# Ledger of designs, part 6: VH-VL binders against b7kms5

Target 1, 80 residues: b7kms5
Amino acid sequence: DTFETVRNTIRIESEVDESLRQLCHEERITKETWLEAAYLYLCEKPEELAQVIQLAQERLSQRKAIADYKRAKTMQERFL

## First folded at step 1 (VH-VL)

Design ie5 (framework fv_iratumumab)
Fold by ESMFold2-Fast, scan of step 1:
Structure ie5 (fold): chain C 80 residues (1-80), chain A 122 residues (1-122), chain B 107 residues (1-107)
Amino acid sequence: as target 1 above (80 residues)
Amino acid sequence: QVQLQQWGAGLLKPSETLSLTCAVYGGSLSNYYWSWIRQPPGKGLEWIGDIYHTGSTNYNPSLKSRVTISVDTSKNQFSLKLNSVTAADTAVYYCAREPFDYLSGDSYFDYWGQGSLVTVSS
Amino acid sequence: DIQMTQSPTSLSASVGDRVTITCRASQGIYSWLTWYQQKPEKAPKSLIYAASSLQSGVPSRFSGSGSGTDFTLTISSLQPEDFATYYCQQYKSYPRTFGQGTRLEIK
């Protein structure tokens, strides 16, 4: 019997990755199993899930602002 | 280069406590698991337990009531105590380093001590 | 506990032979298996981890394969220094468990 998985590529901030790496290393779990467990646990806790989603939206907005700034700067340097 | 050196018990009588120490040279205790494995004469390998530099331990259930593993980060050492020994505890005892890769889950014993023969005899 | 069973318990071979040792887990362990070599009066040495990944410094004549419950260690052309006892070990769960060992003897 096989357990089927999908492969994903993710980018996270380096300081968050280092903290998560330390946690995974100390607890003897993998980054992907931590992600699975966190998601499954939060799906059973709707109020906590909502708080996590709010934080994720805030972080996404910050990344979008940075990405938009970098694109504008690149266009300006190449064409203006 | 990492090197593990161990010392401690040799000859014990039944009911006594086995005590072994493993010193780590050429590397840090931090961010690795440190294990004890034993091998009775002419038999296979049995995992005893491990410890992380924070003091967190895992023990083989068959030995859990008698075993204690501890770490001394100031001396870069970790130790094994096994209480109430019997003839069944006669074995060569090894200390070993076990890295853990948090991306793959891969783990294995990559450096071993020289081994310590412990004989339990009346 | 996950039980590891090796076959055969002993095997006689000649230098230059292709040797295969098998290991079976009592339940699925994915590829979380390590092979060790142990010579008399010495500590074991890891040869292969993740069922098929060769350790640095280990000769390429050693290879591993398998996943789930059935695993093999192959030595493609046996050398004099390869006569030893070989152990498989699972690292899917605690306690860590080893096979009983396969003793590779000169014919």
Scores: ipSAE 0.009, ipTM 0.683, lowest interface PAE 8.4, mean pLDDT 89

Design ie6 (framework fv_iratumumab)
Fold by ESMFold2-Fast, scan of step 1:
Structure ie6 (fold): chain C 80 residues (1-80), chain A 121 residues (1-121), chain B 107 residues (1-107)
Amino acid sequence: as target 1 above (80 residues)
Amino acid sequence: QVQLQQWGAGLLKPSETLSLTCAVYGGSLSNYYWSWIRQPPGKGLEWIGDIYHTGSTNYNPSLKSRVTISVDTSKNQFSLKLNSVTAADTAVYYCARDIGEYSYGLPFDYWGQGSLVTVSS
Amino acid sequence: DIQMTQSPTSLSASVGDRVTITCRASQGIYSWLTWYQQKPEKAPKSLIYAASSLQSGVPSRFSGSGSGTDFTLTISSLQPEDFATYYCQQYKSYPRTFGQGTRLEIK
């Protein structure tokens, strides 16, 4: 039988994408199946899931901080 | 169907740089690894390295200090440069498609025609 | 590096014979092994991937078996066009490595 699937567009950091691509190439799996397996595995490991969520929150915070820094730099250059 | 076409220098002198290009027709470079493989006359196959459309490379450690593989996604091609050639680099050089994100398990399913490179003064 | 060793290095056979070529990996590679056929002055042609899966368009007289470190390629009834050199290759890890080849010659 076939599985019903959805197509998602996800933007991730280039260095993370390269590492994940290499892992998938070496282990003969796809990004989609790795994502499914990782999520399913972590759903059965609450403490590990919590750590992953914390890392995700920190990475999101870092992206926001970088955006804020770039705005501040632009403002300083234009108004000074 | 996918076809790979190769071209580049056929005759080289010792110390020169070997340069070969492989163009991919009938398919995208994206989501596959693309390899270079060589075969000295009368001998077996030796994997040189591969590249992904993002420019990420893997090289055979025996050649790593002399080899560079690059990709040009706008021209749908990838290239091999091998520095400081000697007579030991005389071989037929092949480009080939390795496994991809959605076609894992099928390494080297398409090959170029091969390019004989002879290193001689 | 994972070393791939083929046996025999060469063999002579007649049309209609059953031919077996073996390949041994220096460490476990699961089923991540491909068999190639190469005729003189031609690029190699993929025959078997994932140790036992027949590449599309390859005659059913070719079959592969094995897992871990020991693998075999079998030609059940040799045909004239099968006289060639055969290579195994592991794709579990980098660098990709090939066996030294088995030359199949007409008696």
Scores: ipSAE 0.006, ipTM 0.663, lowest interface PAE 10.9, mean pLDDT 87

Design ie7 (framework fv_iratumumab)
Fold by ESMFold2-Fast, scan of step 1:
Structure ie7 (fold): chain C 80 residues (1-80), chain A 122 residues (1-122), chain B 107 residues (1-107)
Amino acid sequence: as target 1 above (80 residues)
Amino acid sequence: QVQLQQWGAGLLKPSETLSLTCAVYGGSLSNYYWSWIRQPPGKGLEWIGDIYHTGSTNYNPSLKSRVTISVDTSKNQFSLKLNSVTAADTAVYYCATEDLGYSFGSEYFQHWGQGSLVTVSS
Amino acid sequence: DIQMTQSPTSLSASVGDRVTITCRASQGIYSWLTWYQQKPEKAPKSLIYAASSLQSGVPSRFSGSGSGTDFTLTISSLQPEDFATYYCQQYKSYPRTFGQGTRLEIK
């Protein structure tokens, strides 16, 4: 009947974005519709959804570790 | 920097169970999928299966009825069992890492064990 | 299952030659392909991932190209240590599948 959409900004790794952009171009779909389809598909597949959530948690942990490292380096340089 | 060391029985008789273990050094089991790949003498590579530290497995359909891969988080090891072996199972068996895909296209087999020759003969 | 076919099965070349080997997938795999080098009695070593990304520590004379179903590995100036068997592998879907290998021999 009708679609209500929200506009948001997502920041992802450039390599992932490049791969997604290539996929979207080859299949003639948009990033928005790919994201919607991927989420809906995974909601029908609990075991696969659990794997994706775990990967997401690990990626988030890595980004936090990098941020923590950069902060530590800045702090160290202050005392050198 | 991950290092893999493998061991297990080298000579088997038909109908026996093949058992190999791969020990992981220099990394966490949660950072990779852990794979088994084999290579019959003079032939190419065949993927057997993989496991994640949670116990989730993927198996090659051609071997699924005979293969079990398990993980032991307390020992930082993973293992392969292949039931009902025949001469066709004679091969060098490798354990290897498969990245989780943190970076685009990183799900290749980056680190490999040294290989274990398994010979099945009567 | 996705079938991977390499060509040629073997080739002979001389040091300094430009060598190209190809890999064809039975269905589209985007860029989800890696190339391995295997020397006698050794485990395979990854050279190229995501069809064209050079693995850290691998000499720049190695390069990969292609997408979809057709892929190539090129060695721009063959060195003595490059004589080995080369395998392509797809990782778009399970089961993971390899090409049959290309044996590169000294002429």
Scores: ipSAE 0.000, ipTM 0.613, lowest interface PAE 14.6, mean pLDDT 85

Design ie8 (framework fv_iratumumab)
Fold by ESMFold2-Fast, scan of step 1:
Structure ie8 (fold): chain C 80 residues (1-80), chain A 122 residues (1-122), chain B 107 residues (1-107)
Amino acid sequence: as target 1 above (80 residues)
Amino acid sequence: QVQLQQWGAGLLKPSETLSLTCAVYGGSLSNYYWSWIRQPPGKGLEWIGDIYHTGSTNYNPSLKSRVTISVDTSKNQFSLKLNSVTAADTAVYYCARGDEILTGYPDYFDYWGQGSLVTVSS
Amino acid sequence: DIQMTQSPTSLSASVGDRVTITCRASQGIYSWLTWYQQKPEKAPKSLIYAASSLQSGVPSRFSGSGSGTDFTLTISSLQPEDFATYYCQQYKSYPRTFGQGTRLEIK
């Protein structure tokens, strides 16, 4: 190998995965190289990076809220 | 449980169009790449192209001018057309499902059709 | 296109032998290589993906190694059902390309 790499498994929303897969397929690149390029590009653009981080925080908050709701509902059904 | 069944032309004359269909049973066409691969008698394997359920295709550049792969999600099928055949197109043709290992592209072919022998002769 | 070259093109071996088949890519493909086994008149079967990961259901006597341009498939103790033709395939870029095959025959 020219570069040292690490293997990671990530879980993303199905609709986002389909869109990203289509992009990678059409451009003949891999998800790995797209992720590397996107991160490197954004590191050179602080304002764009900040917007991406904000979106990521919002998406994480949304997933947490859904998880919290499901836990609360399960507890209620179990004990009440 | 997933099974690929293929059918189509057996004997063709030079200049005709090769047409093969692959039906997928026991699974959805969605979220996989579906490929065509051929093997001339006594020779190795040659990748022809692939298609995603959305209709997006990739073709081998050596065949791109003559190849069309299409998908019919309502019938759970995908098809190959190869125009202007010659004796060099004589081969067993396979359909196959591409599996993804962390890339967004098919990494290997995990399920294959039974193969269809296509003979091009005058 | 990435050219895949296998060596040897054929070999003869006996049950119980250790068999090694090699595959070389014309340019670096990291570990994005799959090995297939094909028996006469049958479709190929995947054995190894990502150069070294054993496909579910494949016997542990099969192993793969290598990265970059040079790859090997090893069968540690050959069994009668292992006589077949073996192919490597790269999936680093389009078009997907296969080696020419290695025919493993009974001695």
Scores: ipSAE 0.005, ipTM 0.609, lowest interface PAE 13.2, mean pLDDT 85

Design ie9 (framework fv_iratumumab)
Fold by OpenDDE, second read of step 3:
Structure ie9 (fold): chain C 80 residues (1-80), chain A 123 residues (1-123), chain B 107 residues (1-107)
Amino acid sequence: as target 1 above (80 residues)
Amino acid sequence: QVQLQQWGAGLLKPSETLSLTCAVYGGSLSNYYWSWIRQPPGKGLEWIGDIYHTGSTNYNPSLKSRVTISVDTSKNQFSLKLNSVTAADTAVYYCARSEDFYGSGTLDAFDIWGQGSLVTVSS
Amino acid sequence: DIQMTQSPTSLSASVGDRVTITCRASQGIYSWLTWYQQKPEKAPKSLIYAASSLQSGVPSRFSGSGSGTDFTLTISSLQPEDFATYYCQQYKSYPRTFGQGTRLEIK
């Protein structure tokens, strides 16, 4: 079997990336196929999907907060 | 191009500790597994263990109790220690690089090897 | 542990010959198999990975096939520089394990 694939860049938090890498290494799969499988699984589990979406939204908010803090700090440094 | 260079003591007495170091030149430790493999004279290959650049290790169960693999990212090196050696540990020891198949999608294989280090255990 | 068994242990062949080496795994390893070539007093060299993928820089006369438990390395037309010892290695599970090797000698 062959699949048509699409290249994309995914940035993952370092600790999560390491944990996911280790899991994939142990199970002899890739992060890509893990993501595909996880998404397909969740597509059949609406309640679980909603929970994952909520968690993803929370993580995004955290990323934004960190980015805002870094920007603010950079701005402060420019005026010092 | 990436190269591996090894060094360490080549002659040991029984019960001593084997210590080898492998340095990576021309590339980063990141996104690879770094293995030690040995080959007794005239015999086949035996995988000893590996380490990821983050420090995660895997060991051959046959040697796990005596083996320690470590990494020094500041020096771009990784090392092997094998305690309580016997004549059975006499071998050429190789360091090798394995691709991070699961992290990057590049398939796993020992694509780069050190030059090998002969370690002889004799009374 | 997954045991890898190569066949034959040794064989003699002439330049130009077609040579086939087999490797059998004690359990299924999918396609997680690498073939290596080793010459005397040298480190092994990767030839084929993922059972059938040719490593960069390796001549096209080398090919690999198989999946599951049975694998083959084929040299379509043996060249003088191909006389060496060949090893298969599985990376499906820890510990990584090698076949016992196949010594290819000149007839």
Scores: ipSAE 0.025, ipTM 0.745, lowest interface PAE 4.3, mean pLDDT 91
Fold by ESMFold2-Fast, scan of step 1:
Structure ie9 (fold): chain C 80 residues (1-80), chain A 123 residues (1-123), chain B 107 residues (1-107)
Amino acid sequence: as target 1 above (80 residues)
Amino acid sequence: QVQLQQWGAGLLKPSETLSLTCAVYGGSLSNYYWSWIRQPPGKGLEWIGDIYHTGSTNYNPSLKSRVTISVDTSKNQFSLKLNSVTAADTAVYYCARSEDFYGSGTLDAFDIWGQGSLVTVSS
Amino acid sequence: DIQMTQSPTSLSASVGDRVTITCRASQGIYSWLTWYQQKPEKAPKSLIYAASSLQSGVPSRFSGSGSGTDFTLTISSLQPEDFATYYCQQYKSYPRTFGQGTRLEIK
């Protein structure tokens, strides 16, 4: 063991997971090493990092909006 | 325990299309790559191609113009079509399973194999 | 394509012998190599993956070593059931390629 590592559990959109899985399999890399490499690369490119953060914020906002809609719909159908 | 069973045409004439099917029993098609591999009589192994349950395929460039691999998730099976066959396509054809690199990074061995299907191309 | 070359192409040995077969890749493949055993009229069986990891259920007399371009499969004490053809296969890059095989025969 030459590295100290941390175990994380993450959930990503299934379409993105499928695409990333194919890329990783074709290139013979893991999702862990792709994530590490992508972050390290972007940390040295502030303009690109800012764009990625913006996209991440938009996707998070979309997830919350969808979750809120589903909760409201379930409440309406169950109790109204 | 996962098992693979193969079937399809055994005797073909030159120019015809080879069609083989591999059914997966005791497990899901999901999260594995499913390959076709062939072995001409008395010779070594040649990888033909693979498919993921999503329909994403990879083909050996030497066969890419003639080969199609497809999945049927409702029947838990995948299939090989090889068109324009010649005597050089005479071989035992195997289906096999491997894990992807995405999660493990080390396992890409063909750990489960079908029984094999002899395909003979003669005029 | 990555070419895999095995040596020897055939080998005669006796029960109890230490047997070594080698596999060379035309370019570096890290440890992304699997060894298979094939008996007559049967599908191949995976023995070793990631160059040195023993497949579950495979006897400990089988071992693999190497990285980069040069790889070795060793059977420490040959048993009667070990007479078979052995193949190496790289999985670093598509297309997946196999060695030509090494046939172990009874001396």
Scores: ipSAE 0.021, ipTM 0.743, lowest interface PAE 5.2, mean pLDDT 89

Design mb1 (framework fv_maftivimab)
Fold by ESMFold2-Fast, scan of step 1:
Order: sequence, then C-alpha cells, then structure tokens
Structure mb1 (fold): chain C 80 residues (1-80), chain A 123 residues (1-123), chain B 106 residues (1-106)
Amino acid sequence: as target 1 above (80 residues)
Amino acid sequence: EVQLVESGGGLVQPGGSLRLSCAASGFTFSNYAMNWVRQAPGKGLEWVSTISGYGGSTYYADSVKGRFTISRDNSKNTLYLQMNSLRAEDTAVYYCAKDLGYDILTGYRFDYWGQGTMVTVSS
Amino acid sequence: DIQMTQSPSSLSASVGDRVTITCRASQSISTYLNWYQQKPGKAPKLLIYAASSLQSGVPSRFSGSGSGTDFTLTISSLQPEDFATYYCQQSYSTWTFGQGTRLEIK
C-alpha cells in the first residue's frame, strides 16, 4: 500500500538479459529498480535520451526484419 | 591489446574426451560473447559453438551438439570447450574468437582470434 | 541450415590486378555477412563486417558489397601480402562459413 506498482512482461535479447542479470546480482539491485533508475536518469538528460531512443529504434527495426523473415519461411513451408 | 591464447589440445583416441581452454586479456571479458571455430587440416573454417557474455545462452553446430559443451569462467577470463565422444572428423585446429557481444546493429563478427590449438583424434 | 557457397574455389592473379570474390547464401541474410582473410599457418583476420563496413586497420583497397543472398569482396589493386584464403561468414542465423577462396600468384 506504500508503493503502487504495475507488473510488466517484456522480452529482451538473451545476451542483454544475461549482462543485466549479472550487473543486478553484483550490485545487489533488481531489474525493476535498474529500469526505473535508468529511465529517470535519462529523462534528466535530453541528449543522452535521444541517443538511447535512436539505438532502440535501430534494434526494433532489426528485430522486425528477423520476425518478418521467420514468418515468410513458415509460409513457404506451408504453401510454397 | 586484445589477446586470446588456446591450450589443451593433443592426441586422443576415438571415443575419448578433451577440454580446451582460452585465456583472454586486454578487454572486459564478461561483456563479450566468445566463440570456438575449428579447421581440419587443409580444409576451411567451421563454426563450432558460441556462448553469451555472462553464459546464459549457448549455441552449437549440429555436428557437435550433444557431445561438446561450451562454458566460461568470467572471474578467470577463461573460455572452455569440453569435447566428449570424439571422432576422427573432430581432428582440427580449434580457434578461440571474440565476438562483438550484443551490438546487433552491425551484426555479430569475430574481431580477434587466438593462435589455435591442435586436436588430433586417431587410433 | 544456411549454406554459404563461395566462387571461385581458387583464383590466380598478379600484383596490381583487381580481384573479385563472390559469396552466395542459401536464403536471405540481409547484410549480416563478414569477410575474413587467412594466411598459411595463421589465424583468420576480420576484413569486412555487415557486408560493406571496413574493419579498422584494414587497407582501403578492400571493399565489400551486397545484400540478401549475393555478396562480393573486391581488392582494387592486389598487393603481395594479399595472397591468402578468403572466407565469407553469415551471422544472420547462428554462423556458417563459406568453403573459402584461395588467392594464388599467377
């Protein structure tokens, strides 16, 4: 009751998850608090935030390309 | 400078086992995926296995799956390849290679390689 | 499951020649293609990544192009130190090397 939180489920790349999990273990923090702190920190730094957004856009573009390829491959297996 | 030094190669009979090591220096080892690549005498390069920076993801070539195990000890900056049920076809120089890690924007690449260690499987 | 085929398997050339080596993927790999050089008795060296990006320290006479399934490595003016075996590698789905192209003195 002291803290209002929301449960989110997200999927991230395995290498990133492994690195982040190790960081959280070594520093004795949680993924949840790291995510909150990172976002809040970047919101105070517009130029750094812009660079992070650009990286996120590039990563999303790559992920969509891979997903589109896998979908097309499945369609070929069925119909082509 | 980045350096990778392989060791543990040698002569084994078919069905035997060997463990290869790769000692890394000159970079933050835990931040990068690591790879094993082999080359049979007079033949081309064949990717064998990859492990993510903190060890949570592993990948294997179909030819070694179930027989080889890749692992790492980040406290010792060392990569390992445990090779079991060895066959004559596993005879090769085994190279350790550094990946770019999770920089997927440019794709993965093996930017530094060790000198290799020779594994010979024969009677 | 992605096969990489290089052409030719071997090539003879003279110093100063323009040399072209090709690599074909069995399915589209976008631009996730790397080129490596290997000299006899030595470990491979990364030349080009992401199909066309030159690795730092690599001479500008090396260039790469292509996307999808067809890729090319070009050496604009061959030097004596360039005689070696060249390998392409896809990094789109795991990793697969081509069989190599041996570049020999004519």
Scores: ipSAE 0.000, ipTM 0.609, lowest interface PAE 15.7, mean pLDDT 85

Design mb10 (framework fv_maftivimab)
Fold by ESMFold2-Fast, scan of step 1:
Formats: C-alpha cells, sequence, structure tokens
Structure mb10 (fold): chain C 80 residues (1-80), chain A 123 residues (1-123), chain B 106 residues (1-106)
C-alpha cells in the first residue's frame, strides 16, 4: 500500500500535551496527523523551519539543564 | 557514530602531574554526564570521577579526592582529568565513558567507552 | 560505600551452555545495577542497565534479573564471542564495580 507507518514513543511536557490534546479534540484530528502536517508544512518554509529548530534547540538545552540539576540532587540525597 | 578518544597518558614519576583529554564526537556533548574509569594491569574496573553535562556537579572516588580534578569544555567537545600528586597505585589504563541516555532523575550507567590511555607512575 | 561481590570469580563453559553469573550488593540498591562485558585488550561494553533492560544491539540471549541486593546475568545459549570477563556495577550511590567474572572455554 501507499502508506507505511512506524510506531514512535515521544515524551513531551505535560502542559504542552494538554494544549495539543485540546487542539486535536476541537479540530477533530490526531496528534499523529498534526505532527505529520506540521513537519511537512515547515519543510516548505525554510525561514519558519529555522525558527522552529532554534526554539527546539533552546527547549532541549533547558530540559537538559533541569535534568542535570535533578540528577545532581538525586546523587546528593543518596550519597549524603 | 559515538566516538570517544583519550590522549595524554604516559610515564610519570611519583609526585608528578599529568592531564588526560577525551575528545568526543557523534552526540551532543553538553547533554550527557561524562566519566573517567580506570583499570590497573590485570585488575578490575574502578570508577574515578564524573562530571554533569553542564559541569555544575562533580564526583570523585575517595582514592583520588583532593588530587584529581575533572573538567570539561563543551565548546570543544572535550573532557579532562587533571591528575596531581600521582602515586604508583594510580598506574592504570584510563577510560573515558559517556552516560546512558537520561530517563527522569536516574543515573543509569556508562553507555559508550573510549579505547583508553595508559598512565604509568614509576621512577 | 557499597561493595559489589560477583560469583563465581571464574567459570569454564562450552558453546551452547546456559551460563549464570551472580552479583551481590552490600546494601539495597533497588534496580540500579548494570552489566558490562570486557574482552582482552578492549574497552568494556554495556550489556544491561537498570537490572533488566537490554542495551540496543546486544543479543537477546543476554538477560538480567534481580532487585535489592541479589542480581543475575544469564546467557541462555553461549556463543564463541561470549568468552570474556563480565562486570556488574551499582549506580545507586556513585559507582562501584564487582571484581569481575572470567568466562573461559571449557
Amino acid sequence: as target 1 above (80 residues)
Amino acid sequence: EVQLVESGGGLVQPGGSLRLSCAASGFTFSNYAMNWVRQAPGKGLEWVSTISGYGGSTYYADSVKGRFTISRDNSKNTLYLQMNSLRAEDTAVYYCAKDIPYRGSEFLGFQHWGQGTMVTVSS
Amino acid sequence: DIQMTQSPSSLSASVGDRVTITCRASQSISTYLNWYQQKPGKAPKLLIYAASSLQSGVPSRFSGSGSGTDFTLTISSLQPEDFATYYCQQSYSTWTFGQGTRLEIK
């Protein structure tokens, strides 16, 4: 057939997930089709794609900084 | 592919100093804790030191506290181990190792290792 | 400090054998236990993390189990490339390796 799909597991921030879930419910679409449409749309918009990549890099840096802090705290609690 | 390449090992006299480097590639260096593990000839593995991804936290084995300093330069994708006041018992192959992908607040272990660099402390 | 003791220190086995290596922690470490394989002259390779999670790319004949203080690594059907030294490691409070188990050809 024309479409082959893959199963991916994605973890996103709870607040973002709640907002996206509401949007998908109101518009009668799925998270999967929203993700596909968003990516395909941005691939046709180089300047907008660059902005999204920058935001993604900033969010990843913030998430890793928080995770790094949490790991350090967990080690301190177990070692001290 | 993930690659870790150690350098800086060699022969030093007791009381001397040596600086090891680990050049990392194939992953976002600043996102992962990095580790030094050593293995004396014919012996088992011994954890030496760990540094968090952004360098805010460091941990040391009791045997090296006060003598060794772990550091990193994320702009150069390089991990360092400054070894001072070296002793014969510090003789070992020193491995650089990358942490397992983080899940929650857990430290999981050492996913990727370099090939090691030999440090010999002898007169 | 948490001490890790492996048993046996060495064992001999034949291709096709089921091999079990055990690891004991001096205090409860929950499931914060990893297993590594090391071949002569080479760096260690991660096999299992979080007591029972198989690292990507590691053959399914390797499995880990246990929680608390007692842990096991099992190789269901030994292959020629599996002859190596195996190390357990606790990651509950810093990191401590076991002394290693040397798996040799019978």
Scores: ipSAE 0.000, ipTM 0.611, lowest interface PAE 16.5, mean pLDDT 85

Design mb11 (framework fv_maftivimab)
Fold by ESMFold2-Fast, scan of step 1:
Structure mb11 (fold): chain C 80 residues (1-80), chain A 123 residues (1-123), chain B 106 residues (1-106)
Amino acid sequence: as target 1 above (80 residues)
Amino acid sequence: EVQLVESGGGLVQPGGSLRLSCAASGFTFSNYAMNWVRQAPGKGLEWVSTISGYGGSTYYADSVKGRFTISRDNSKNTLYLQMNSLRAEDTAVYYCAKWDTGYLSYPEYFDYWGQGTMVTVSS
Amino acid sequence: DIQMTQSPSSLSASVGDRVTITCRASQSISTYLNWYQQKPGKAPKLLIYAASSLQSGVPSRFSGSGSGTDFTLTISSLQPEDFATYYCQQSYSTWTFGQGTRLEIK
């Protein structure tokens, strides 16, 4: 064994995936190694990690808002 | 370590009122819609009410419309159910449940539930 | 209002048995169907969402299938801890639960 690894499946926005794919292609790296490097780098920089966590929370809130909108529309169709 | 803890249940007479609380911890409360689901003794589950993450939208089962009011205080991470004009058929264990979704808000499910609080409506 | 009907209402089975519970919706709900397990005196626990997606931490012996109006929950090899009542729930238009299926281990 060279490295102990785990398999993950991640669903992200298609535009983000397209951008990341292009970056990885240009720099000749993989999405897996970019994710590892980004996390490790941020763990050494608490202030930058906090900003990333804030952005992640904002993106999660946006996804939740879409869920709430979809739910409200479905419930309105029941009562309208 | 998501935790939901209900309180406020008890014995109340027909026509009375009761307010249930659900204290949430372990997640960003304001980002999730919350639900009340009840279960009469020996019976199945019945959805009662839902409130959106910021409280802008509320929904009720036909059996409780006009009598029950769902609300939340995001600064206290607490969900409420105000129950008025209680009837014998409202006797049930009331559960607080967190609403979550899969990829892009589909599908929808209740991923975490509290322990429940018993409401008994009798003379 | 979407009605959910489960069958059977109750069944008894032995450890190791394959158990099948069905759920029918009064109208098409696509795959907006969830399954919950409730043990006596406890809160319900999510087992399966989107008709066939296994919730993390749930044993692989549980599986779900179906779309539209007819849905199935299967336990491939029943274990003693599977004694419980099972509920389906539609999430297509508000929420409606089935009446429940009580599973008793012989």
Scores: ipSAE 0.000, ipTM 0.611, lowest interface PAE 15.3, mean pLDDT 85

Design mb2 (framework fv_maftivimab)
Fold by ESMFold2-Fast, scan of step 1:
Structure mb2 (fold): chain C 80 residues (1-80), chain A 122 residues (1-122), chain B 106 residues (1-106)
Amino acid sequence: as target 1 above (80 residues)
Amino acid sequence: EVQLVESGGGLVQPGGSLRLSCAASGFTFSNYAMNWVRQAPGKGLEWVSTISGYGGSTYYADSVKGRFTISRDNSKNTLYLQMNSLRAEDTAVYYCAKEPYYYDSSGFLDYWGQGTMVTVSS
Amino acid sequence: DIQMTQSPSSLSASVGDRVTITCRASQSISTYLNWYQQKPGKAPKLLIYAASSLQSGVPSRFSGSGSGTDFTLTISSLQPEDFATYYCQQSYSTWTFGQGTRLEIK
């Protein structure tokens, strides 16, 4: 039986990627299968899924705030 | 084509309850955060509530916290607003509004429904 | 909550005029500011998001600028269909709208 798959490129923080890589190496799994398993598991646990989504929203907000700060600082440094 | 259609508005007495619905089509409903925004006659826009794509996170304006409940049924592509303990100041047109895709959202309302009128009789 | 203050509350202008509407946040919101247009009896329409990004399908005469606490919406050459009420909205922490600016024919 052949699975139909999609190739996607994602960007994650380097420290998180390194930690996930170590976990995958120790458990003999791939990042792809870990992501699939994590999502499917959480979909069966609504309260845990809600907490993960909240964390994701907080991390996204932090990334946006940092990006905006860096943008404003760069503009200020170039346009005195 | 994205479409949002509100329903359930009407005349209700103070202290009463009403449930609004928003039927969504033209996009993968579960991937998008949804909002309720209201507008009292002759007044400005007031954000009421937000729900995340899978319903795990909800947010409420202080004026409605404890009285209103936002929910969604992703299998039916429908957003809901349960309004309890209604007050005269809740009289407004209620709009359903969509945020952009959750992977790439700056938190704006890109599509709005036509609105549904809720009148709380004094 | 973050409070949004719009100025002016109303403005009269003629076709062809350059119109500027301002919005001030009670604390820094970076560029998490959006502008909406509402015509009588209609739902609001998104014009500008992330302070300066023009929404697809919106005429180029509309532009937004600002960051932090002070923001502006500019209409470079006012057209008859632009007479409407304009609202700013912060999306940095929950969502708060300004009180609106009603743009009227002079």
Scores: ipSAE 0.000, ipTM 0.601, lowest interface PAE 14.9, mean pLDDT 85

